# Designs tried in a protein design chat: VHH binders against Protein DOG1-like 4 (DOGL4). Part 80

Target 1, 232 residues: Protein DOG1-like 4 (DOGL4), of Arabidopsis thaliana (Mouse-ear cress) (q84jc2)
Amino acid sequence: MSKMRNLVEEKFLEFYESWVIQLELYLHQLLIAHNNNTMSETELRHLISKLTTHHKAYYTAKWAAIREDVLAFFGSVWLNPLENACSWLTGWKPSMVFRMVDRLRKSRVVLVEAQVKKLEELRVKTKFDEQKIEREMERYQVAMADRKMVELARLGCHVGGESVMVVEAAVRGLSMGLEKMVKAADCVRLKTLKGILDILTPPQCVEFLAAAATFQVQLRRWGNRRHYVTHS
Key: E = the ipSAE of ESMFold2; O = the ipSAE of OpenDDE; V2 = 0.75 times the mean of E and O plus 0.25 times the DockQ between their complexes.

## First folded at step 6 (VHH)

Design u96 (framework vhh_6qgx_2)
Fold by ESMFold2-Fast, scan of step 6:
Structure u96 (fold): chain B 232 residues (1-232), chain A 125 residues (1-125)
Amino acid sequence: as target 1 above (232 residues)
Amino acid sequence: QVQLVESGGGLVQAGGSLRLSCAASGRTFSSYAMAWFRRAPGKEREFVAAISWSGGSTFYTDSVKGRFTISRDHAKNTVSLQMNSLRPEDTAVYYCAAGSEFYLPTYSADEYDYWGQGTRVTVSA
């Protein structure tokens, strides 16, 4: 177990640092837009589009990286310990965004009955998809103790070219299983985000995206401040 | 009981500075947007400044931009307003306010759920 970062970790760390800086810039634009009642619908839609494109760019980069090393995303070096502690399958838990949506009920623009109904339907579907992923993860963890994994552990004790190749193939198979589960979780995240944005008006989308980005940025700042206090 | 208590008000000459502080008791406001509003004699409450619950975003009314700075200390459960280059027009009772949990700061007083009793600021010409 190496103390050195691998190439995937170094490349994604560089990407993520730039991505977060841009997220903070977009957050400032969202907060200005939220407090400016004179922005046109076209201007608001353009800003919303920038944020959705930015999030899609994150998943494009992430999926390329997990194909090479999915384990880099379990305990990521580009995240502080607080961010890692709050992760659900390498990212935010989809159902948590509905807590942010519930805050829109106290906003300057009240949600209409049709929106409330659609959001409730989406919330139920999201929780169902989330539970399905959790069951898949539990099955994967059980499979780690299955006969095939016991065989992998046994083979890992042998030193030889044929044993090395078999172990490497099995480890690659395990990593592919994790990759599929992470992608499934990310698909639920993207479907949930798109679903919410499709239901909300542009001003409500701005408020929602600003709340989500604020939480993400704040979690990073709280974790980073704590690191300076802990004698390291 | 939930309370917001303002302090730091007083009499100051034009061009002077004052620092207002707001201390919260009865609960923590680390997840709340915080704002300062003011009320001049015979007028309604007007927005002065706000800070997001993360501290990452600050907002100011045009008349105080560049002169006032809002900040917060999560560990002390306080929000502060540093007022520089004060003008007679800044004379008012200043109120600390807290919004809804994880909500964005707004310019509307109606969006703030918790209020202090106010601290008086008088700027002489």
Scores: ipSAE 0.000, ipTM 0.191, lowest interface PAE 16.0, mean pLDDT 81

Design u97 (from q46 with G99K F102L T106W A108D D109E; framework vhh_6qgx_2)
Fold by ESMFold2-Fast, scan of step 6:
Structure u97 (fold): chain B 232 residues (1-232), chain A 124 residues (1-124)
Amino acid sequence: as target 1 above (232 residues)
Amino acid sequence: QVQLVESGGGLVQAGGSLRLSCAASGRTFSSYAMAWFRRAPGKEREFVAAISWSGGSTFYTDSVKGRFTISRDHAKNTVSLQMNSLRPEDTAVYYCAAKSELYLPWSDEEYDYWGQGTRVTVSA
């Protein structure tokens, strides 16, 4: 078990290291495209598609890994402490990306009224889906504290093969519940990302994706170097 | 002192292949991430490929993906770049570089150790 957990963590650590490297290269391409209007709409759509595919690859790898060990994603070894502190259900909080969209309104990117309307509708829907998941997580936490779980925890404090087997089975059941919850949260993330990209024009998509990637890269940089974090 | 020495550069025709090697001396780089950068005349250094300390993670710039392969040999303390289907735009001086962590590998400013470079010329 413990050796299998180590293998899942090591595999995903190697995957994530490579995935972040590629994200940083795509960020470089996005910044060039954003600063220089030298690319056609077709070329911009191709770049946006590469970023979308890159994010989908992350979720494909993540869902394979959580099927084996979902708990590895709560306090991940491939993330620094700052990145872990900023996580909501093992990833970014979906509603927070609309703060990045709000930045676009104050920059050189001009959103037409129809786009503003659609983005607001998407924001409300995203917040609703997010709150639904939060309520389900609350129910999950309450269920873990019910009489059956308390009894199983008490049995687990005693030595014996029967107690070990019963507790292990219960923990596996709880892990399956967490896997479904994490996948539900990831589905909201992907739907929110797709929704924003469907509303924005290709140049606006490039600016949005550049802002999102910049934030992710800088958060990792700050945490790794502690340039931003200081002890009071 | 830590030193990185590149070799394997030369003149080759378009469509040809070259294998570049980087040998580390004065210190082992078994715990370091390694990368290849290139610089064409009159241009800034650009990222080509990187490999993690374990060799388990590799990354390539889009223009070389599928054509170039980066690899490392811990026993020999070397990193190699196999370059296939070479194009005239691949003409540059190629540098190997090392850093303690594989983070921001496309940024040349993040690398602590650099070789002197090996020249690759691809004729049309």
Scores: ipSAE 0.000, ipTM 0.169, lowest interface PAE 18.1, mean pLDDT 80

Design v100 (from v1 with S100G S102T G103D T104S S105R Q107P H108S; framework vhh_8fcz_2)
Fold by ESMFold2-Fast, scan of step 6:
Structure v100 (fold): chain B 232 residues (1-232), chain A 122 residues (1-122)
Amino acid sequence: as target 1 above (232 residues)
Amino acid sequence: QVQLVESGGGLVQPGGSLRLSCAASGFTFSSYYMNWVRQPPGKGLEWVSGISRSGSYTTYADSVEGRFTIIRDNDKKMVYLQMTSLKTEDTAVYYCARYGWTDSRYPSFDYEGQGTQVTVSS
């Protein structure tokens, strides 16, 4: 059965489960569209729009939840251990989506030279933004182990409102720092996704979104297996 | 072990209404996302509607949005599909389906009932 959770974890677990199931339903539609050339450009654009709205809905819900409890997103109870192990700052690593783009090149999709140039420019910008966030996370981790933080922790052992208030303010500051960093990472994710979709044609967008959704759904399936089975 | 039993189908004229019921047993019903799927004559399965564990989130296929309503009663272990403004294109066998992770197909329904026939015809 499920373990007892705080209110934020319980609400986001139900939301996320529903969100991933809807993603799988959209994946089914993307696979049909990819294998069937009878869909009009208007129908393809509508499907792409549904996927982009779906991803935006995830971040709207996530940012509301993070405001209440950012730590719930580190080692999330709604993700299986494999999904948690593959997370970079509470989500997918932005540069990884370019591997999905590389799959388009190796499949049946033909990218024109202008698209290749724009995708490379986006790749460079994405990696730069990603590295900036990684440096901020390193600084955050160093600050967590800083002598000042150790001294503040020791103050928590003393009786008195003044010491308690100082410790509470420090803990609140740590949580706000994590929230800002997670939101910054999510902004890079959204900008990268939008950038790729803006460069690709509707059929290419469908193939890209199908590849991305397939990976996301399959990762969850692999991690949700009850036990490991070995063949002798 | 797991059982899903659909009922409420029948013959109805265009513009009519039907309420389908699904009785679940053999599992912790309140821990599963539940779906209605249908199979029109000579076609594959088409997803119709879904509902989250507590009923807080519902979603619908474009073809039925505004006309169908999915609800659940966790105490009774029931999921329902209220169908209004029925069209001839809604003619299908309707199945109640439990969402479950599988390696074999998209979407991942690990259990389906026997189905209930809905025929919309004059």
Scores: ipSAE 0.610, ipTM 0.847, lowest interface PAE 1.6, mean pLDDT 86

Design v101 (from v1 with R98K S100D W101Y T104S S105E Q107K H108P; framework vhh_8fcz_2)
Fold by ESMFold2-Fast, scan of step 6:
Structure v101 (fold): chain B 232 residues (1-232), chain A 122 residues (1-122)
Amino acid sequence: as target 1 above (232 residues)
Amino acid sequence: QVQLVESGGGLVQPGGSLRLSCAASGFTFSSYYMNWVRQPPGKGLEWVSGISRSGSYTTYADSVEGRFTIIRDNDKKMVYLQMTSLKTEDTAVYYCAKYDYSGSEYKPFDYEGQGTQVTVSS
């Protein structure tokens, strides 16, 4: 079966491709800053601000798209299979970024005890928020199987204006529920990213953002290389 | 066969303008992000500007932002780079390139042909 792209998928594919290319350009700047260690504090803050704005732009575009078709983000056509396999509720798992933060303890820039304490408090809060969303997803899956699916199955036996409208309303309700959960997960991602950047010094922020961008770009390149070699 | 044919380069004085053109063939042009990259004398390739599939999103290197404009015509399979307020630092061979995610680190571009020479000098 051929998979056709709908309008939301085509629009977000174009946006995401542009967004990732810009991320690669910012990664190049981050790596220069990290390797040479010669940029002023003002220059580093400007670069960090560009990355922060870039990530916010992604969520602005994503939330506009999920209002139209949230299901496009489950098994996204703009992501390769490797990227899709590594996704947690349509994006990166928030607690995973703390593994990148742990690397900073052995970096050329030493974390002070106050930073270590704040990062641990943020890690605990992030894990709590993440687990709350996981429980909401489980409840959604159970509710879909028990109540709404039974309701939809019964309605599917009838063909009439009112029955059709009720089925369509129920399907819209299911999509709205997924939209709320995806937005909740994205809010945890944004709060986690902001929290880390607020705790770290500018050189530490550059190292962290370089690590995160490197992982994202490399995952995309390795997954795309598999499909590129196939020459579809 | 993928072909990208650049044209429009030349000798121009500082502060001058040039419009570069790229004619694409051998692939579904409207399905690819397109870029302009340049190679200054004695230096490696540097990315200049990019444009999304339909032209809805454009990006520019900090050194050219506000001076260069990238546009595309999917019906004609053309990419253009309008350059204004040219500086001696803009002297380079300019190549258009489609985006290639399988490329080498930090240069994931597929380019072919001789490029077009831009020389900014008095």
Scores: ipSAE 0.446, ipTM 0.754, lowest interface PAE 2.4, mean pLDDT 83

Design v102 (from v1 with R98T S102E G103S T104G S105T Y106L Q107R H108P; framework vhh_8fcz_2)
Fold by ESMFold2-Fast, scan of step 6:
Structure v102 (fold): chain B 232 residues (1-232), chain A 122 residues (1-122)
Amino acid sequence: as target 1 above (232 residues)
Amino acid sequence: QVQLVESGGGLVQPGGSLRLSCAASGFTFSSYYMNWVRQPPGKGLEWVSGISRSGSYTTYADSVEGRFTIIRDNDKKMVYLQMTSLKTEDTAVYYCATYSWESGTLRPFDYEGQGTQVTVSS
């Protein structure tokens, strides 16, 4: 069939489905914690640690999968079209999470001046790292139009012989380049997440993680409702 | 047409064990993440455990972790919940359920069975 999934796609679909269901269950715990001021700091830190471990598990599984097939992460079969449309280099755009941080200033949990300063420093650093990756992606896209790549594409139009080996080597090189860029973007995501959590107090961390998980879960539900309506 | 039929519940003393079964029919069972959810007397539904399509990934509520084990047999279209070290607070009607993302709620479980009653008392 023309839309058959490969083994990497099937395995990551199973992983991701389990991962996002667990994220929603953690979201319920975060919302309960956010509305309950009787939880101890130890209890809040334990919940924050569970979320941190959960996000790290995602990147561990993702990096194993992209080593086998990075292209599976561009237009992923485990994501609905709305989730895919909102992706920046196979995931969330790091600077966007600071919009969720800004909401903390309007909540019942107030940021102190020292935190505001550290968050702005982190925001600037994150945007810098993000732009560096965007420049690398632009260079990658330009390289796709380079004379050598155009020549390889022409060779791929000829059936037989040595051209198959040359084209296969080029495709492998392209995939390795994408894998490096995706990993670089994921490192920025993890550094940004860790940086925010290191600056915030445990109640503020709970509120931030709840906001992030709510967005991710709601985006999936909105997109899946469209699928149901479209295919009904 | 789609059916989920739970069984295996009963009366057991604290510290005892029970194995619940869920027989699925009418859908491509091996393509669905499966869950066990329960409703204690006078309380709302609470999620207990989940298992991925092939059984490679399992997850548990904090209250049952280390005591319950979820397994599935795709050839037989069955999901099982092995319960050990049962406590009085485990008393509930247990349901087998699929997970749905089309729901507008934070607990989108699809279940249509009657459930199976588990009572833990001396």
Scores: ipSAE 0.549, ipTM 0.820, lowest interface PAE 2.0, mean pLDDT 85

Design v103 (framework vhh_8fcz_2)
Fold by ESMFold2-Fast, scan of step 6:
Structure v103 (fold): chain B 232 residues (1-232), chain A 121 residues (1-121)
Amino acid sequence: as target 1 above (232 residues)
Amino acid sequence: QVQLVESGGGLVQPGGSLRLSCAASGFTFSSYYMNWVRQPPGKGLEWVSGISRSGSYTTYADSVEGRFTIIRDNDKKMVYLQMTSLKTEDTAVYYCARYPWSDSYQGFDYEGQGTQVTVSS
């Protein structure tokens, strides 16, 4: 709805649409590279670098936006309902990418034992970091309930009802805690992506990035087509 | 009735300049990301440039970066491609395109016949 959209939401919607369209253009290049056995290592590294820079740009923009309004990311107007339903702390669940690694189609070079071992070590560490964040979020939610109750008791007037100022203070406290947790989750996402790309060869990186981008693009297409048919 | 009508193509010498125009109708133009794509003779479609809803973000293919500029005018429902330092490799039919989740033409929804750009001495 128009009345639910604020300036931060409108700005990030424009950014995100541009970012996704560029991702699909890069996906096309990745698919061509995957099918072309004549591309040099330098050319493949350049393409991988473009994708890496593109993902970093997303987090730079996201962190600027959550500084202004983190709650926009828990009901994102730039995501369709299907994309929102699949979100974990405002983005993809880090351990999910290992399912994509496991489903990597045969490249010209099969994963060697040393790579498999390093990927398993990274998978375990990523799951550990995820669980740590989930425990922090649970503790935060319990603490926020207690903090809100204390704030309502101290700042509110039980005879005259609640004031706008009391509600605003509670919302500010909630937002600060959520910003910290979202940034922590995003750091795990970035470390996981970097870790996988550092372990894989350039042709394997292209295959992995193509799989990840294909999933993201297809999820958006499925959600958008269903929404359009329902609401057109 | 979505329509995109391209114009401004022609014959130009290497190093020359052209400005392509695309007139949009039948949809809320200011709510869509717009693209320019091209098809060289005997080759497939190649993405050239894109511009966000308000014009705040632009993107260019490596082959045209620094030489081409994409601009939009939402009041006039127009998107433009300013081309400078043209090369023979830029010879192609140019289409403006809106991205509607298409599975063809690299995901671009192009309308009309395009506009021919020929760069030759």
Scores: ipSAE 0.382, ipTM 0.702, lowest interface PAE 2.5, mean pLDDT 82

Design v104 (from v1 with R98K W101F S102E G103S T104G Q107P; framework vhh_8fcz_2)
Fold by ESMFold2-Fast, scan of step 6:
Structure v104 (fold): chain B 232 residues (1-232), chain A 122 residues (1-122)
Amino acid sequence: as target 1 above (232 residues)
Amino acid sequence: QVQLVESGGGLVQPGGSLRLSCAASGFTFSSYYMNWVRQPPGKGLEWVSGISRSGSYTTYADSVEGRFTIIRDNDKKMVYLQMTSLKTEDTAVYYCAKYSFESGSYPHFDYEGQGTQVTVSS
């Protein structure tokens, strides 16, 4: 049977497709800036600002959507199976972005010692924040298997107005807890991104953002090709 | 099979207005993000504007923001570009383009027509 999409899924699918296409257009601008070295510092700062605004727009739209249906973000219909397989709490794993930062250490423009120190401090803090969220997710999963949830599931088997209302309240509570956890993960993502950009010079920011956008776009292309491969 | 036919270009004075049209056929139009791109004389392709599947989201290049409006009519399989306050720098061949994930180029647009010429001069 064909999958049925709810309104939140349909709206966010359209938003996300538009968002990724715009990201690819910005990636083209980043690659031109990186390769040609013709842009002034002011022009580079403007481009970096467009990318940061674009990422903030994603989280604005996401947080509005998860208020309506947080579960839509687990196994999302707007992501291909490869993108879904690579997700950590509905998005990229914050500490993994430092793999892209490590490539800057081997660039023609080397990082100064002060930047290396600040990036390592940020990496450690990001790992610590991730671990806190992972512990919260573990507590959430344990609570799902707790005796009170098992009892609520049993009550749901005895259909009546009383049982339906109790189950509905419990499901709302679970969704609210999951929403809070996803927002916490997104806050770590935004803080990590901002922290990296605050440490790097404008040319280094362009290189970092280009690497991040390239990975995101390529992951989508690799996963999409699995469905759109023509056999002839 | 995929066809995109642009029309509505012409000669216009600076400060003038034009409305470009794109008629699409050979694909499920309502399932694709659509774009306008342009090629000024002696320059490469420049992305101008884009519109999502249902028309709920639109995006514009900085150079045209506030002056151009992109709209679509899925029942008629049409996408339009309303251009106002035209500048000499807007002189270009304008192409209607479907975004493609197939090519691997950044960005890749599929366009099938000869485009429509817009000339802004006195």
Scores: ipSAE 0.531, ipTM 0.795, lowest interface PAE 1.8, mean pLDDT 84

Design v105 (framework vhh_8fcz_2; at its last look DockQ between E and O 0.46; V2 from the best seeds 0.00; counts 0 for: pae E 2.5 > 2, grease 27.4 > 24.2)
Fold by ESMFold2-Fast, scan of step 6:
Structure v105 (fold): chain B 232 residues (1-232), chain A 121 residues (1-121)
Amino acid sequence: as target 1 above (232 residues)
Amino acid sequence: QVQLVESGGGLVQPGGSLRLSCAASGFTFSSYYMNWVRQPPGKGLEWVSGISRSGSYTTYADSVEGRFTIIRDNDKKMVYLQMTSLKTEDTAVYYCARHTWYEGLSSFDYEGQGTQVTVSS
């Protein structure tokens, strides 16, 4: 009988539910700020800071959870199947946020030439970092099929202290490798988000964050609507 | 059936304090995020505060942050709202609401009759 892992899942489900509820509230504030041209720069910066802190809190909680059980983040119970299908190494694909940036180019808030240049440079760097992680992931998957790993898997079918300990050590090593890759991907996500916010003005930051949060919420809605229609 | 029963409201002067209580029954209380929402006279529903399943995470509307504290007791199946530094603008019927997801969006299931809070001199 396999041991059920639900303690990390239960703890992170509670966190994630709360985190998404707060994101919806922040999205409402962002949309009000975007539609109200009288908000001061100080007020806009305060709102941007709330969102930045909120995203950092997510990664703090996630990194604590993956230290305990990284596999909980591959096929997460707190995400619907559509959200899971759209995941790249347990989260959003960093380069996708530049589609939100493209919406700013067509909006009422005009990007200056210097900003466009910096955003393009950031996009190229983000794609490069993304591809580097993808190569590591491919190497990891190939290594799973080598002769030593196959032999360790065979040993896992035997009952006994010594063989059990050897298999457990190997499994911990594999989990540590996944933890490293997930954290590397999350660092690219945070670096990309910070880079965009550093280039944009406060009104542009509000518009960008509103677009990003809207997409995240809408993806969740589309996935849940499909399940609702199935059960209706 | 699912029931949420609010109590603790009353008449209080500006700057005063009240503690609202919500008794839940008919569902697995510890599996739901819980909210307090209010409806001022002649206005729409306004979200006030929320609390996670175990009580580890809380959220507050900007208008009440620093003045209100939401607490839960899962053994007693109770949610509380401790209100301090009350303002006339806090006058409303307060509802305890079970958090639900409607097509992936947050929704509030307020089954009870509410409890009236009146802040007036």
Scores: ipSAE 0.619, ipTM 0.857, lowest interface PAE 1.5, mean pLDDT 85
Fold by OpenDDE, look of step 7:
Structure v105 (fold): chain B 232 residues (1-232), chain A 121 residues (1-121)
Amino acid sequence: as target 1 above (232 residues)
Amino acid sequence: QVQLVESGGGLVQPGGSLRLSCAASGFTFSSYYMNWVRQPPGKGLEWVSGISRSGSYTTYADSVEGRFTIIRDNDKKMVYLQMTSLKTEDTAVYYCARHTWYEGLSSFDYEGQGTQVTVSS
């Protein structure tokens, strides 16, 4: 049931396991904060900062790993199939988080007109950035299919040192493009997250982060139940 | 059977230091994320620190960050918690806990009796 893992996969799996454990702990804190009206603004901001730092740590680790093997993230072995199915360019789709914001609006959270306007502007920008990245990604994929795929197919009929070199060059070319796109996507994620947090009040941020973390944790839970993913 | 045996607790003054130890047996130690948790008097269990399987990644509760250090020795099947700058609020029974997944969510399995840490002037 488990595929062989390379060193990058193994290392990142270990990291991600730890990261998720910590996320769940933060989620607990967020929920407490959300349900406890006694926390000061300073305390809330501190909690928000912890979450932000936690997310930044993830991308720091991710970017270090993708420099070694970006392809590992297109078959993320640390994720279950459901999580992978919901992934856009190796992570959450930036525009998706606005659904979390919409949930806030339908709850007890009251957004002022100025916030609504700014959120809408951010939504539009985020979608635009996503589309731009998608077009570039498509370019790399199509380029691979146009020339390199033909070569790979041809090489499949022949075994030799030159063939191996050509394949390796093709893979390197693709990997470089993919790494660029993944980083670009991650930047949009981070910008979107920052944008939302800058628009929302501290209590609203806590609620938003709680919702987002809950979704992530539940998605993992649901996927694990369905596919019986074994974790340490 | 899974066994976790904590030791190293005691009475210490504020600002003092203690080193807790946990001896693990009955399972593949290196395959598990390990934790320290504690239960203050009259309070529920709270997470203190965690360490990844290889020991390369460590995390801490805010309340102990910068003061506590968790390390592990997979060859000896030991987990340690170096505590410094101890505070009265650190008073608790400390448990070594193996991380587990329950229905896809993190859980802690602690089988030991714990070790009492009392910080008092």
Scores: ipSAE 0.474, ipTM 0.778, lowest interface PAE 0.9, mean pLDDT 90
Fold by ESMFold2, look of step 7:
Structure v105 (fold): chain B 232 residues (1-232), chain A 121 residues (1-121)
Amino acid sequence: as target 1 above (232 residues)
Amino acid sequence: QVQLVESGGGLVQPGGSLRLSCAASGFTFSSYYMNWVRQPPGKGLEWVSGISRSGSYTTYADSVEGRFTIIRDNDKKMVYLQMTSLKTEDTAVYYCARHTWYEGLSSFDYEGQGTQVTVSS
């Protein structure tokens, strides 16, 4: 590692590690619930609520950290290279979650016609919201034409008081634009998650949450195993 | 050589308290999420509690939440488990374990002999 971590990165690294470990422990509970037909609907709803709360806690912590340093979330030190490679605006592309729903429908989950219709409506809305964010990012990329000068100003590598004030205002505007886009993407992720859980029955929600947790935990394990092998 | 040495177990009555200790050596202790796991008589391993690298985040199994507290001291390379309101079902051998993602496929890496906790009247 060639660069020292700042306080935002250090705190979020510890938070994220703890968050994923707790997700792994919830995955154990989800797998028991999947294999154990004796769990009541009340017990399933409690487990689903724990997972929902866990995901909301992630975004609460992330948004607090983003306000302090949004750039830390692009190429994050708490993610391994495989996890970073899967990132779209600091997280999973919202519409990719529907590929997981599609896989479950092909093998395990039987959906009634009303659920299928609602899921397709949600898929279209999610894709539409993604495309809006992508168009805004394109406009943002054009505004980043002076990025090198902005980065130099942030390092304090220029002279002149009036120039400093103008460049500092531009840097602040750029950071606020990134924060806005990351939060917009996160809101689409949360709305899509809640929408899927509202459409699915409790047993179906358990299957979906187990698949999502499995993928995220496996991605971390596989990425860290590759990193460990490379270091050995 | 990774070493985890558990101690502090014993015989207590229901409702009693114990504090378990785990001394760590042979690795960069402050770089690892640490856990307590236990093995009840005739049963498999059961996760009990975990604590983040600095100690800022703690987690507990539902069966012990509110009764057990996990603590670490990175200067002394120690993990503790403060147990209160003990029940007979807490009877087990308790192990200290580090959590790994990249050093193998196991989530818990425990090396010690464990420490026996027996709750009986």
Scores: ipSAE 0.449, ipTM 0.773, lowest interface PAE 2.5, mean pLDDT 81
ESMFold2 (binder alone), look of step 7: mean pLDDT 85; pTM 0.858

